# VH-VL binders against Pleckstrin homology domain-containing family G member 5 (PLEKHG5), part 3

Target 1, 101 residues: Pleckstrin homology domain-containing family G member 5 (PLEKHG5), of Homo sapiens (Human) (o94827r584to684)
Amino acid sequence: QLLLEGSLRMKEGKDSKMDVYCFLFTDLLLVTKAVKKAERTRVIRPPLLVDKIVCRELRDPGSFLLIYLNEFHSAVGAYTFQASGQALCRGWVDTIYNAQN
Below, E stands for the ipSAE of ESMFold2; O stands for the ipSAE of OpenDDE; V2 stands for 0.75 times the mean of E and O plus 0.25 times the DockQ between their complexes.

## First folded at step 1 (VH-VL)

Design g17 (framework fv_guselkumab)
Fold by ESMFold2-Fast, scan of step 1:
Formats: C-alpha cells, sequence, structure tokens
Structure g17 (fold): chain C 101 residues (1-101), chain A 121 residues (1-121), chain B 111 residues (1-111)
C-alpha cells in the first residue's frame, strides 16, 4: 500500500542535487524523476526495499540520509534527501520508520 | 515485534571494569538511535547518551561524558555501555531504549527490561 | 535537582482527573522543544505514554493527554483507575546542555 509520496531533492555522492518524486509503499521506496513536457515520471533507481534501508535525520534542517544495504550488510547506495521543510522531512523519516516496524 | 533484551544483573567491586549489553530485534537495528538511561535506587531517570549504530555517531550527556563508553556492534544488533573503573555511585538500574526523531526531538519508543548494577565493597 | 521540575507526588480517587506539571526554562520547553511523557509501573521499565507534546502511541487510552504552554507542559489523566498508580516522567531537549533531559518524576497514588 502507498504510505507517502512527494517531491524531494536527492544527492548521490559528488553529484549535484536533482529533483525527484518519491513513492513510499509498505515494502519499498521508488525514486522517480519527472520527464519534461508530458510530466511523466520515470523510475531512476532500482526499488529500495524498506527492510534494507538505513534512514537517519540530518543536522541540516529538512534533510535526511538513506543508506541501502545488500544481504551481506554492505552499503551499496547512499542518498541524501532534502524536503521543502523540516516538518515534511520529519514526515518522510517517521513514515519510513513506521514501514520498517 | 520490537524487542530490546538486556544482559543480566551485575555485582561488582569499586575499580572493576564492566560492559553491559542491549540486543535489539524485530526492526532495522542500524536505522534507530539506541540510548542509555540510569535510574539510581529510589530516584528518577537520567539520560546518559545515545548511539546511532549505522555510523556509530555517539552523543553523551555532559554528566556522563568521559565516565562511560557507549558502543554498538551492528553485526549482532547489540549496543553496549561500558565502565573502565566502577564507583559505588554507579549502583543503579540501567535501561537501554530505542529513540525516534531528530536529535533535538528524540523520544524513547521501546525500552529494555533493565540491567541492575550493584557496586559495593 | 532535575532540569525539568515535576511535583514529587499527586493523588486522586478512582474516576477523578489529575494533572501532572512539568516546568522547564528558556533553554528547553521555553525554546519550543517537544515534551514527551513516560509511565513507570512499580518494578517495570518505563513505557512511552505521550510523545511530541500531545500524541498517543497505539494502545494508550484517550484518558491520557498532554499539553504544552510557554515554559511548562502538563499530563492530564481522566477517569483515574488503580492501574494508573505509577511514576510519571516528562522529557525534553535542553539546548544549553545539548542533550535530552528528564523531569524528577511524579508518583501518582490512586486512593
Amino acid sequence: as target 1 above (101 residues)
Amino acid sequence: EVQLVQSGAEVKKPGESLKISCKGSGYSFTSYWIGWVRQMPGKGLEWMGIIYPGDSDTRYSPSFQGQVTISADKSISTAYLQWSSLKASDTAMYYCARHRGYYDTLYFDYWGQGTLVTVSS
Amino acid sequence: QSVLTQPPSVSGAPGQRVTISCTGSSSNIGAGYDVHWYQQLPGTAPKLLIYGNSNRPSGVPDRFSGSKSGTSASLAITGLQSEDEADYYCQSYDSSLSGSVFGGGTKLTVL
């Protein structure tokens, strides 16, 4: 079931932040990017299974860290997400935590 | 189901070292802060510090900075509280608890059963 | 003495309403930081009762409510029951200490 969706800004490694639209389901997180003109979204990362996510609120207000682990407990992806405000960021982190329980 | 299971009661002499444990299960251990709370006999709760097991970021209460060491082993979903040299004033019930929220809005949503530490000559 | 001040005890009869205060300062509650409440039944670990000033976790009945105003917060318990006899603690964040702080605790006696 879909728990939360919305616009975020995503940073991976050294790359500049990019605008993304994310869908959080009970079992996975989908990261999409808007395609211009048609305003259609395209999935830009493999689905992130909720039980393999390490999620942490960051000191920078409105930002959170998401680390993706493989089955050997090794980090295979690290993403920083920025919401449009601190409350919305808290909503994302809380909903991810809820989905992990 | 979320559980935090703590190690058993300890009876120690002043000057001895001690390491007690808190094992998490039923949730993603690396995604939540784990903290330690002291309760001296007949007294209230005192926050000691927290650790984020995913990156070992550790924060201490000023009263406990340098007095104890908090650590975690994420491979076995276990957090630790350690003393290099115990004092009689360390006699207390020690609770571990899982924390939710930003560092400045943290609350303890699940608690371990407690580990009683008695330090006497 | 604790950074957050609570009365050491409060009492009421079954069915009555009691309130437990938590008084802080400008570096904690007065700075806008959230207040959380915990219930500790005799011989047990504390349990989360209220988080974020007024939110109830699943399983906590409506009889328990929290509020915050200025430098203080309050826990209200309506329809008091014998099972409510416990110690109650408030918790917030203190910016001058850069850490979490607890109130001294309030022992609720159900007459």
Scores: ipSAE 0.000, ipTM 0.579, lowest interface PAE 15.4, mean pLDDT 84

Design g2 (from g1 with heavy chain L99G D100E Y101F E102L W103D G104Y; framework fv_guselkumab)
Fold by ESMFold2-Fast, scan of step 1:
Structure g2 (fold): chain C 101 residues (1-101), chain A 118 residues (1-118), chain B 111 residues (1-111)
Amino acid sequence: as target 1 above (101 residues)
Amino acid sequence: EVQLVQSGAEVKKPGESLKISCKGSGYSFTSYWIGWVRQMPGKGLEWMGIIYPGDSDTRYSPSFQGQVTISADKSISTAYLQWSSLKASDTAMYYCARGEFLDYFDYWGQGTLVTVSS
Amino acid sequence: QSVLTQPPSVSGAPGQRVTISCTGSSSNIGAGYDVHWYQQLPGTAPKLLIYGNSNRPSGVPDRFSGSKSGTSASLAITGLQSEDEADYYCQSYDSSLSGSVFGGGTKLTVL
C-alpha cells in the first residue's frame, strides 16, 4: 500500500540536484519525474526495495541520505534527498523506518 | 579550516600563454568540485567551468569551451586554469571556488587578477 | 546577456527592507533548480549568503532571507545596515546549458 508521496529534490553522486516525485509503498520506493510533453510520470531509477535501504537524516536543513544495498550488503547507490522543510524530511525518514519494521 | 589560495597577479601580452593555480587545504581535495568564475572589470560573475579532482571530470560553460583548459593535480591539491593564447578581452579577476557539482560554492579563493595589454 | 535577470541596482535607508529579484526561465528556476545568493563587498571575493533557496550559512544574520516561486527568486534584507552595501548575485543551474548560471548582479546602495 502507498504510505507517502510527494515532491523531493534528489542528488546522486556528483550530479546536479533534480526535482523528483517519490512514492513510498510498504515494500518499495519509486523515484519518478514528470515527462512534461506527455504530462506523464516516468520511473527514473530502478525500484528501491525498502528492506535494502539505509536511511539517515542529515544535518543539512531538510535533507536525508539514502544508501541502497545489493544482496551482498554492498552499497550500489547513494542518494541525497531534500524536502521542502525539516518536518517533511523527518516525515520521510520516519515513514521509511516504519516500512522497514 | 577550509582555504583556497590562488596564484598572484599576472600581466601578459596578447598571444601569450598563461596558467594560474588554486590550492585547496583543510579538506579532502578529491571529494569536492573546483569551479572557476570570471569577473571582468566592473562587471558581474561568469561561470567558466568546473572540475572534480578525484577523476578529472571537467565541465565547461559553452562560452568558455575551447577558450580555456581546466585541470587539477590531486597530488598537490591544486586546480589550474590555462589559456593557450590570451586576448585583451581576457582581462579580469578570476576566482576559484569549492562546490558540489553546480550547486552552491561555499568557499572562494581570493582571486587572481589577469591583465592582458599591449 | 545574463540568463538570470536581476535589477542592476537597489537602494534603501538604514533600518529599511529591500528586496532583490532574480528572474529565470523554465530551464533553470522554473524547472525547480535551487537558487543560491552571494554577497560581494567592495574589493573582496564573493561570499555565500544563502544556499538552497532559503538556508543561511553559519554567521549570516537572520536579516537575510531567500524565497523562490515559479520562475523567480528573491533575496530580502531587513533592518538594512551600512555594511550591507555590496553587490549581490543569484545563481542556479540551467538544464539547457548543462551548467551553472549567475544573475547579472545587483548593486545595493545604503543611503
Scores: ipSAE 0.006, ipTM 0.611, lowest interface PAE 12.1, mean pLDDT 85

Design g3 (from g1 with heavy chain L99Q D100Y Y101W W103D G104A Y107I, light chain S100Y; framework fv_guselkumab)
Fold by ESMFold2-Fast, scan of step 1:
Structure g3 (fold): chain C 101 residues (1-101), chain A 118 residues (1-118), chain B 111 residues (1-111)
Amino acid sequence: as target 1 above (101 residues)
Amino acid sequence: EVQLVQSGAEVKKPGESLKISCKGSGYSFTSYWIGWVRQMPGKGLEWMGIIYPGDSDTRYSPSFQGQVTISADKSISTAYLQWSSLKASDTAMYYCARQYWEDAFDIWGQGTLVTVSS
Amino acid sequence: QSVLTQPPSVSGAPGQRVTISCTGSSSNIGAGYDVHWYQQLPGTAPKLLIYGNSNRPSGVPDRFSGSKSGTSASLAITGLQSEDEADYYCQSYDSSLSGYVFGGGTKLTVL
């Protein structure tokens, strides 16, 4: 059920840059606070259902865009994620696409 | 290729006005903050201020508040740094830089040398 | 005087290890804000060397590493090479100033 997990950097809007630790399951993506020895793990966003996600690799190397849609296919959330390298970014995008199939 | 290209060197006299530019290309200009950094001859880097071109939200270092004006024209992907009246102490290299993740400046312009002397 | 304190200079021989410290306070590094490092070669613009405390941009050798603890951060350079001669700057965010702050810079000489 768990397909991929790892550390990412997340931007949500102008001022929301943060370290996150993400868990991608077959049906949803969980965004948690970055896992550090002195910090507790928390889910910081409502679960993102994979069937409501639009994922696009960005021109900015190592980054991808994730748009969350409502029941009427209107965007209600947008998140930019950065991986530590282009290969890891491609891994995230490919795994999200696989989860949607 | 993501890049920032700055205007050329300037030689000015005290009391003159000046506006220098920083043009972004290869990325979404309105989606990233652009900062301005001063480096006086033989000295270190000083953050002056930053602008978000998407809504023109501008923030200044306390040391530069009221001394310079930062602006941007998103139709031509260009940020500006402006002085109404230059002083000899404004002689410095001025860099623009794109703010990336977590407040890092990942892409820097080549710099604009401003020399103010009589 | 800068808000973040760095030694003015550091030196080492080829192949050695050096560390450059960056000391802040409770309003910046101590508040949990990330530390970034820049390399400025003579006559050039600064280049991002380390971001988010310990991450390397593409093209930066793994001889360069960053760490952060408490109110301080460090840049470590192993296997020193002559091409590493440059000025190095740390940078963070300061909540009391509501702005970005740089260290005073450290000149690295490889003898």
Scores: ipSAE 0.013, ipTM 0.628, lowest interface PAE 8.1, mean pLDDT 86

Design g4 (from g1 with heavy chain L99H D100F Y101D W103G G104Y; framework fv_guselkumab)
Fold by ESMFold2-Fast, scan of step 1:
Structure g4 (fold): chain C 101 residues (1-101), chain A 118 residues (1-118), chain B 111 residues (1-111)
Amino acid sequence: as target 1 above (101 residues)
Amino acid sequence: EVQLVQSGAEVKKPGESLKISCKGSGYSFTSYWIGWVRQMPGKGLEWMGIIYPGDSDTRYSPSFQGQVTISADKSISTAYLQWSSLKASDTAMYYCARHFDEGYFDYWGQGTLVTVSS
Amino acid sequence: QSVLTQPPSVSGAPGQRVTISCTGSSSNIGAGYDVHWYQQLPGTAPKLLIYGNSNRPSGVPDRFSGSKSGTSASLAITGLQSEDEADYYCQSYDSSLSGSVFGGGTKLTVL
């Protein structure tokens, strides 16, 4: 079920970037932030269903765009993620594409 | 440079109280957990518990709940591990280690040997 | 008993490859929590060797590598050297215990 996990930096709209830890499952993406109180993870966004995601690499080094669609195929959320390198970024984008098949 | 420096070796009798220390330097002490790990002679590592010095939130392993007290004094960047009444079975090396948000221990103290015998 | 299961010992000759397994359950590794590895040389404190399943801290040779699959993780050591003789511990988080858990440790002997 779990396909990929790791640290990313996330930007939502005009907000500043934040450090997140993401878990990609076959059916959903969870965006979490580690709580310094123990190893607890806190889910900071509602789960993103992989069949509602549009994902593409950005020209910016190691970054990708994730657009979340509602049931009418209208964009209701947009997130930019930055991985620690280009290869990791490609890994995220490819794994999301594969999860959508 | 991040360092954790522990207090020196202790030799105690059963029933005595003891408090050992772990002093952090080179980082924001209140921003990281400090964990305590026991290693009995010739045996493996056992996680005892952790404390977040910023608010003194503590978490204990079920095996150590009620057996020890973990505390911290953020004014001197020092964490403590304390026994009210030592037992011979407390004889062990005790390590403190900085616990990172990702859930691992990145820097370790040198260890404090505690020997409890009559 | 330790929560994570490791073989008590492994051995190899110089230049060989060894792997050390770490087996957990649905409340720890199987729940998706990362696995970290520590090396303890005789008479010294443990040292972080691998974090987040497969990442190496600065100064750790690339002959050390980690992987995770399902409820288990493994540490691979290639090109064995005499200075690799040590105890190796895996560590993860357990949701039912709400805390860190260690493996029982594996003593590596280089023949």
Scores: ipSAE 0.000, ipTM 0.573, lowest interface PAE 14.5, mean pLDDT 85

Design g5 (framework fv_guselkumab)
Fold by ESMFold2-Fast, scan of step 1:
Structure g5 (fold): chain C 101 residues (1-101), chain A 119 residues (1-119), chain B 111 residues (1-111)
Amino acid sequence: as target 1 above (101 residues)
Amino acid sequence: EVQLVQSGAEVKKPGESLKISCKGSGYSFTSYWIGWVRQMPGKGLEWMGIIYPGDSDTRYSPSFQGQVTISADKSISTAYLQWSSLKASDTAMYYCARLEGWYSDFDYWGQGTLVTVSS
Amino acid sequence: QSVLTQPPSVSGAPGQRVTISCTGSSSNIGAGYDVHWYQQLPGTAPKLLIYGNSNRPSGVPDRFSGSKSGTSASLAITGLQSEDEADYYCQSYDSSLSGYVFGGGTKLTVL
């Protein structure tokens, strides 16, 4: 089931900063952009399993941190997402938490 | 229909300044990176730098840092590549191209701007 | 020197299969970054041919395919046609440069 979708800005590591369109399902998060001419969606990161995500709001308003864990519970990815407002940011964090539980 | 349209060919003398343009249309200009790629006559492709017009985040190849300035004007969906003082070695075809994500491909390319620098 | 190594030229007869190699290192292809391929016909801008190692954009024939293994990638062209004469470039991301790297290009000649 699709729980939430929308535009976010994503930062991965020091050098990466981009607009993304995210789809949050009950079991996974897809980070994507549509390829305009071809009418296909382009998933720009491997699907992120909801049970492997650690998600937390950041002190910077409207931003949240997403840490992805491997099978040994070690961090293998870290993403900062910025929403268009604090309420939307809280909505993303809450919906991810609810999908995990 | 996604298009990147570049400014016309330039013939300049060493020491002159130059600013060339790349206008995007048919997509959300502020939602994609624009990169600049040089191709010297008979040579391969070299990445020069990249800009995210939505927040003006700009990154340069180590080989081009300090040699050029990349900028964008989101009000007219146009990216720019600028030299303060041209050299004969700047003679090349310059392409702009769009990136959908940071690790993605250059999916649409401008037609190129030929820059010739000679006395 | 190019960061990614391609042969400068490759040739084949019509209907044959050719492959173009792209050799990187541990900071780019070996680090798991995707490889993309571009076709440049004489006098034209490059065009995206393969993205994300093995995917074709709309309009690219299935005669073109990409693969990646270890620190290297390959572009395969089957059923070679005269229209395939072009320069082919591989491209990846390099973590040590925090930027984009291209291969030196391969000129394909159809005999």
Scores: ipSAE 0.006, ipTM 0.600, lowest interface PAE 12.8, mean pLDDT 86

Design g6 (framework fv_guselkumab; at its last look DockQ between E and O 0.03; V2 from the best seeds 0.00; counts 0 for: pae E 11.3 > 2, placed apart)
Fold by ESMFold2-Fast, scan of step 1:
Structure g6 (fold): chain C 101 residues (1-101), chain A 119 residues (1-119), chain B 111 residues (1-111)
Amino acid sequence: as target 1 above (101 residues)
Amino acid sequence: EVQLVQSGAEVKKPGESLKISCKGSGYSFTSYWIGWVRQMPGKGLEWMGIIYPGDSDTRYSPSFQGQVTISADKSISTAYLQWSSLKASDTAMYYCARSYDLFEGFDYWGQGTLVTVSS
Amino acid sequence: QSVLTQPPSVSGAPGQRVTISCTGSSSNIGAGYDVHWYQQLPGTAPKLLIYGNSNRPSGVPDRFSGSKSGTSASLAITGLQSEDEADYYCQSYDSSLSGSVFGGGTKLTVL
């Protein structure tokens, strides 16, 4: 079941930065290219299982941190997402928490 | 169809200013980085810098920091490379190229703009 | 001059295999950043040949392949053809420079 979708801005590590379109399902999060209809959309990161996500709102308004854990509880990915506003950011974080609980 | 179209060849004298352009079409201009690459006659490719048109975040190679200005106008899907005062050593082919991310390759390239600076 | 080291030239006869090396350091290839390869035919703009170490864009023949190990990457060209005569460049990201870096380029001559 799809719970939430929308445009976000993603930072990976110190320098990587891109516009993404994310789909949050009850079991996973898909990160895709944020492109015009004429361009082919593609999944740009392996699917992120909801139960392996650690999510926290950041001081910067409208931004949240997403840490991805492997089966051994080791961090294997870290992403900062920026939404178009604080309310939308809260919506992403809350929906992720609801999918986990 | 994704395309990057660059402005035409330029012939300049040392000390003159110049601004060349790179117009993107067929894609979301604000969702991709535009890099600039110099190729001096008979030489290899040199990365000059890159800009994210969505927020104008600009990064420069240490060799080009302070020597050129990279900018973009997202309303017309155009990136720019500018010199305030050209030198003879700026004679080169200049390419623009797009990349989805700083860590990814350049998937589409402009045709190049030849800049000749001579007295 | 270049941050990534490539041999300046390589040559082979039609039908042969050639390999072009790209040697980096701990701040780029050795840090795990992907390597991309470009082909520049005489008088033309560079064209993306290999991205993400080993992937081919649509339209690139499978006789071109890429690999990466440690601080180095390689481009392999099998079944050499006269139209492969070009300059080849590797490219990666360098964390110490916070930007992209190119190799010096390798001129492939088909004998």
Scores: ipSAE 0.015, ipTM 0.716, lowest interface PAE 7.0, mean pLDDT 89
Fold by OpenDDE, look of step 2:
Structure g6 (fold): chain C 101 residues (1-101), chain A 119 residues (1-119), chain B 111 residues (1-111)
Amino acid sequence: as target 1 above (101 residues)
Amino acid sequence: EVQLVQSGAEVKKPGESLKISCKGSGYSFTSYWIGWVRQMPGKGLEWMGIIYPGDSDTRYSPSFQGQVTISADKSISTAYLQWSSLKASDTAMYYCARSYDLFEGFDYWGQGTLVTVSS
Amino acid sequence: QSVLTQPPSVSGAPGQRVTISCTGSSSNIGAGYDVHWYQQLPGTAPKLLIYGNSNRPSGVPDRFSGSKSGTSASLAITGLQSEDEADYYCQSYDSSLSGSVFGGGTKLTVL
């Protein structure tokens, strides 16, 4: 079931920024990128299983941290996502949290 | 099965014109970008430019802007790279390659077209 | 004069781990554009090896891995095999040039 979708700015590293379009389902998060004329979308990262995600709102308004854990509960990925606003950011974090419970 | 098939090797003289081709098959030709990449003998890969056959949106590397022309005929799923006047320094292998978008990698490549320009 | 900087050569013995660096700038890798890697065997066309920083196309063994941090990316090859001897190129997008850019390439020799 699709829970949430929308545009986010993804950061992988200190100064990296990438505009992405994410789809949050009950069990996984897809990170995609729009292609020519937005007619298609491409998955640009492996699907992130919701039960392996740890999200926290950051001090930077509109941004949240997403940590991805492996089966051993070790962090194997870390992303910063920025939404267009604080309310939307909180919506993403809350939706992910609710999907985990 | 996605394939990019390029035209055969060319032997030309300086000053001559040339147009080489890249035919795509096994996919929607108008839905992917076709890039051209030069590789001079013993050298690395150089991005020349890229075209979206769906609307002929074309981008060039600054180094190749005005030096070559990239075009496409979507009716026959073919992209082109052409020179109006070849130089000896144009001697190289030229590859066409498919990309999903401008920022993406090239997932399928042609076999390459060797262009030799000598007097 | 490549926009992305790679070591011209690396070498390793069979079974070893080797890494190839790709150093960019704030206008490409540092700007958040993905890094892609290609393998070019002698006398052949390049082949996509890694896309989107760390993703392997089907058919690429898990011995190959990619990572990105800051303005740099890295290709790692574990369990080095003789057939891995090839040229490797990184590629990204540069906003200042409004186009794709390749690294200078790295020749990998298997000793």
Scores: ipSAE 0.020, ipTM 0.702, lowest interface PAE 5.6, mean pLDDT 92
Fold by ESMFold2, look of step 2:
Order: sequence, then C-alpha cells, then structure tokens
Structure g6 (fold): chain C 101 residues (1-101), chain A 119 residues (1-119), chain B 111 residues (1-111)
Amino acid sequence: as target 1 above (101 residues)
Amino acid sequence: EVQLVQSGAEVKKPGESLKISCKGSGYSFTSYWIGWVRQMPGKGLEWMGIIYPGDSDTRYSPSFQGQVTISADKSISTAYLQWSSLKASDTAMYYCARSYDLFEGFDYWGQGTLVTVSS
Amino acid sequence: QSVLTQPPSVSGAPGQRVTISCTGSSSNIGAGYDVHWYQQLPGTAPKLLIYGNSNRPSGVPDRFSGSKSGTSASLAITGLQSEDEADYYCQSYDSSLSGSVFGGGTKLTVL
C-alpha cells in the first residue's frame, strides 16, 4: 500500500545532488529520478526494504538521513534527503518509522 | 575523481564498422546519463543521443536515429557508440559526456575520440 | 542550421565586457527548459561553464554570468582576458525533438 509520495532532494557521496521522486509503500521505498517535461520517471536505486532502513532527522532544516542495511546489518548505503520544509521532513521520517512499527 | 576515458583515435575506410568506448569512473555509473556529441572538423557541437546505463533507456537525435547505435555495459562501466558502415562524412571528433538528467547540462566530458574515414 | 541561434563571433578588448546571445523558441527555452553554457578552448574538450541558466560550477570565475528571459539566454563575460579566447556553446532541451540541442557556437576573440 502506498503510504507517502513526493519530491525530495537526495545527496549521495561528494558533489552528488539529485532531484528525486519517492514512493513509500508499506514494505519498500522506491527512489525515482524526477525528469521535468517528460512523462517518465526512472527507478534509480534498488527497492529499499523498509525493515532495512535506519532513518533520523538532521539538524539542517528539512533534512533527514537514511542508512540502508544489508542482511548482515552492515551499512551499504547512506543518503541525505531534503524536503521543502521541516513539516514535510518530519512527515517522511514519521511515516517510515510507523511503517516499521 | 569523476573521469570519462575514451578509446583511442581511429583511422578507417568507408564501409568498415567501428565501435568506440567511454569508460566512467569515480561515480555511480548506472545513476547518470551518458551522451555522445559529434564535432566535425572546424564545426560546432552536435547532440547525437544519450543512454541511461541503469536501464538502457536510449534516446537519439532525429539526425542520428538509425545511423549509429548507442549502448552500455554496466558491468564494466562503459558506454559505446558504433557504426555498422562508416562514411567519409563520419570524420569527426566524438565526445562522451555525463548528465544528471535529460534537462541538465553535461558536467564531465571525455577527452574525445578522433575518427578519420578516408580511402 | 542550429535550433538555438548564437552570433558566429564576438570580440572585445582586454578588460572589456562582452555578451553572447542564445536565441531559441517555444519548444525549448520558451517552454521553460534551462540553458547551459560550455567553453571550448582550442584543442580541448568542452567544459561546463554555466548550468541552470545562471549557476557557476566550482572553479568558474564570477566574471562569467548567465541569464535567461523569454525565448533567449545570454552569457556575459567581464574583465576579458586572453585565455577567454575560445568557442562558447549554449544548450537546452527541445520538446519537439525529444532531446537536447546545442547552439551553433560563438568564437570569442580577445583583441
């Protein structure tokens, strides 16, 4: 079931910056590339299993950290997301947490 | 850190086939588009087409559709531009370049591959 | 003929200001697509100079600036130096071609 969707800014690694469109389902999070004036989006990361996500709000306004774990509970991905405001950021963090619990 | 390294210069005859390469390093190869740009001697830049190696989504300029094939092998972080039958008018410098999405600029460029086609 | 029209050449004296225009249409710049600019020094690959109409990548001096209005864009270069002598290209997406296009290029000569 789709719980939340929307535009975010995603940072991965040095000098990386992407506009993305995310779909949060009950069991997975899809990260897609937002392409203006095109009718198509692209899934740009393997589907992220909600049970493998560690997520927390950052001090920077509207930002949160997402750490992705493998089956051995080792971090295999780290992403910083930025929403358009603090309320939307908290909405993402809370919805992910509630989907896990 | 980010690099696009192209294969070396080629001297060919009309009718021969050719496949040139562009190897990406220092970034997630499957998360960016790779475009190909032609520059004929003394002329400007021409957008030929672009590929998203993550899913092989490939787009061509109408001028180059059916004239070349753009492909990628993500297992070795390499994009390709190929001709089945070269013409003398294919003599040009060919650049590969990386783009965040279809609407963004090319932030990193390969060094170019000079292709000379003559008898 | 290029979809984006640039003057073939511009020139200026050291220390002066020049402007390079890039004129598009309703299917590209006029549709709201961003304009990007490239500098190509002789014998080298193009280098991204301006992206998203007006943003400078790291390492590009602030004497290079870009703007967009309507169906046209402009690159301004102030404090001209001999090393600015190069070819300059604009680029934008075109919805009717479902792809990107470059301008024809502008040769800048520093007198």
Scores: ipSAE 0.005, ipTM 0.590, lowest interface PAE 11.3, mean pLDDT 87
ESMFold2 (binder alone), look of step 2: mean pLDDT 95; pTM 0.966

Design g7 (framework fv_guselkumab)
Fold by ESMFold2-Fast, scan of step 1:
Structure g7 (fold): chain C 101 residues (1-101), chain A 119 residues (1-119), chain B 111 residues (1-111)
Amino acid sequence: as target 1 above (101 residues)
Amino acid sequence: EVQLVQSGAEVKKPGESLKISCKGSGYSFTSYWIGWVRQMPGKGLEWMGIIYPGDSDTRYSPSFQGQVTISADKSISTAYLQWSSLKASDTAMYYCARVGDWEYAFDIWGQGTLVTVSS
Amino acid sequence: QSVLTQPPSVSGAPGQRVTISCTGSSSNIGAGYDVHWYQQLPGTAPKLLIYGNSNRPSGVPDRFSGSKSGTSASLAITGLQSEDEADYYCQSYDSSLSGYVFGGGTKLTVL
């Protein structure tokens, strides 16, 4: 089921930050970006399984870190997400924690 | 639908200041990087820098760091390229272009602003 | 001096196939960054012709195609037409410069 969705700003490693629209389900997180010409959303990262996510709030207000693990528990991705405010950021982190438990 | 419209041609003397503009329309201006590209007469394209209008995060090519200033005013969906003191070697066509949904591709281009610097 | 190397010119007759090469290094094309191609018709702004190595934007005919291998990329134009006479630029991203890099451009002449 869909638990939470919304606009976030995403940064991966040294890549430029980008506006994304995320869908958090009970089992996975989809990161998408709007494709205006096609009037659709484009999935820009493979689906992130909730059980393979390590998530924590960052010191920078309104931001959280998401580390993605492979089947061998090795980090294969690290993403920083910024919400429009601290409350929304806490909402994302708490919802991810609840989906994991 | 998606457009970048640049300011008109400029004729300047060495030592003068100049600020040219690039206005975006038909998309969320604060959600895409805007780049500036120079093309000297009879020469190829060279990247100068980019700006993310949502927070003014600005990156410059090593060749242009300190030579120009890139800025944006998100209230009017406009990006700017500025020189404090023009040189004859700044004579060129200047393009603005949007970094699109495919990473690192310039998908929409302005029509260009011709800047001529001569005495 | 451009970071990506293209031949300065290529030529062909109507109906022929031409290819334009783009040679990079380990910090750009060789690092896995995509190659994009732009067409600049005389007196106009560049237009995105190919993105993500081989994809065509809406309105670009299928006689234009792109490919990438190792540190190099290639633009192929089949069924050459007089309106194809233009400058063609490849572009990628370079990790050592943390920035965008262009090829020097190739002038296509239709004989």
Scores: ipSAE 0.006, ipTM 0.602, lowest interface PAE 12.5, mean pLDDT 86

Design g8 (framework fv_guselkumab)
Fold by ESMFold2-Fast, scan of step 1:
Structure g8 (fold): chain C 101 residues (1-101), chain A 119 residues (1-119), chain B 111 residues (1-111)
Amino acid sequence: as target 1 above (101 residues)
Amino acid sequence: EVQLVQSGAEVKKPGESLKISCKGSGYSFTSYWIGWVRQMPGKGLEWMGIIYPGDSDTRYSPSFQGQVTISADKSISTAYLQWSSLKASDTAMYYCARPLYDEGYFDLWGQGTLVTVSS
Amino acid sequence: QSVLTQPPSVSGAPGQRVTISCTGSSSNIGAGYDVHWYQQLPGTAPKLLIYGNSNRPSGVPDRFSGSKSGTSASLAITGLQSEDEADYYCQSYDSSLSGSVFGGGTKLTVL
């Protein structure tokens, strides 16, 4: 089931931020791009399984870190997400933690 | 070979329409953005806009919104930049380039298309 | 009309070091967006020189390096050579314009 969705800014590694629309389900997170004119979305990253995510709120207001682990518990992806405010950021982090429990 | 190949130089008069092209090859054309960059004679680079050919998601610089049309035909891996009515101030070199993300750097550049608009 | 400010020119002698600055604002570099650098040799298309503030594409010599601090970024070129004569452009993203922005360009002359 869908737990949370919304617009975020995503940064991967040293690349600049990108506009994304994310869907958080009980078992996975989908990172998509929205087409405003056609109201469509496309998945731009492989699905991120909730049980392989390490998530933490960052000291920068409105940002959180997401580290993705492979089956050997090695980090294979690191993403920084920025919400439009601290409350939305905390909402994302809390909902991810709830999905992991 | 991964490359962007642009159409040849154009010489036009004010008021004429024009459509120039940028063909991608050697990669999944529908999986990457294509951007357009203007360089007026002796001047710097100006970002005009980008398009994602897979779904035609198009974004323009505020300075170019309504001045040009960016489009793509994914069946022939070609992006386009179009003017309905050229002005002398449109005289410039036009580059197509591939940003890795909508806010990313341009890792691949076309050779450029020189457009000259004079009376 | 450039959103990012670069000096219009810089010069140095062969073997010396030069630094090219790129100054932005709170809506671009200051907002945390990365800075990328391009080299444009006379009569050619721009070529990616530095991406993500400090990374070099394959084939770019380690004489070229990038850095970012606060609202500005810098390109350093050491061991200057005559073939380094070119225009250099910084690029970032601007949230207020919702688009990519370039600096005005810096012409490097090797004396």
Scores: ipSAE 0.007, ipTM 0.621, lowest interface PAE 9.7, mean pLDDT 86

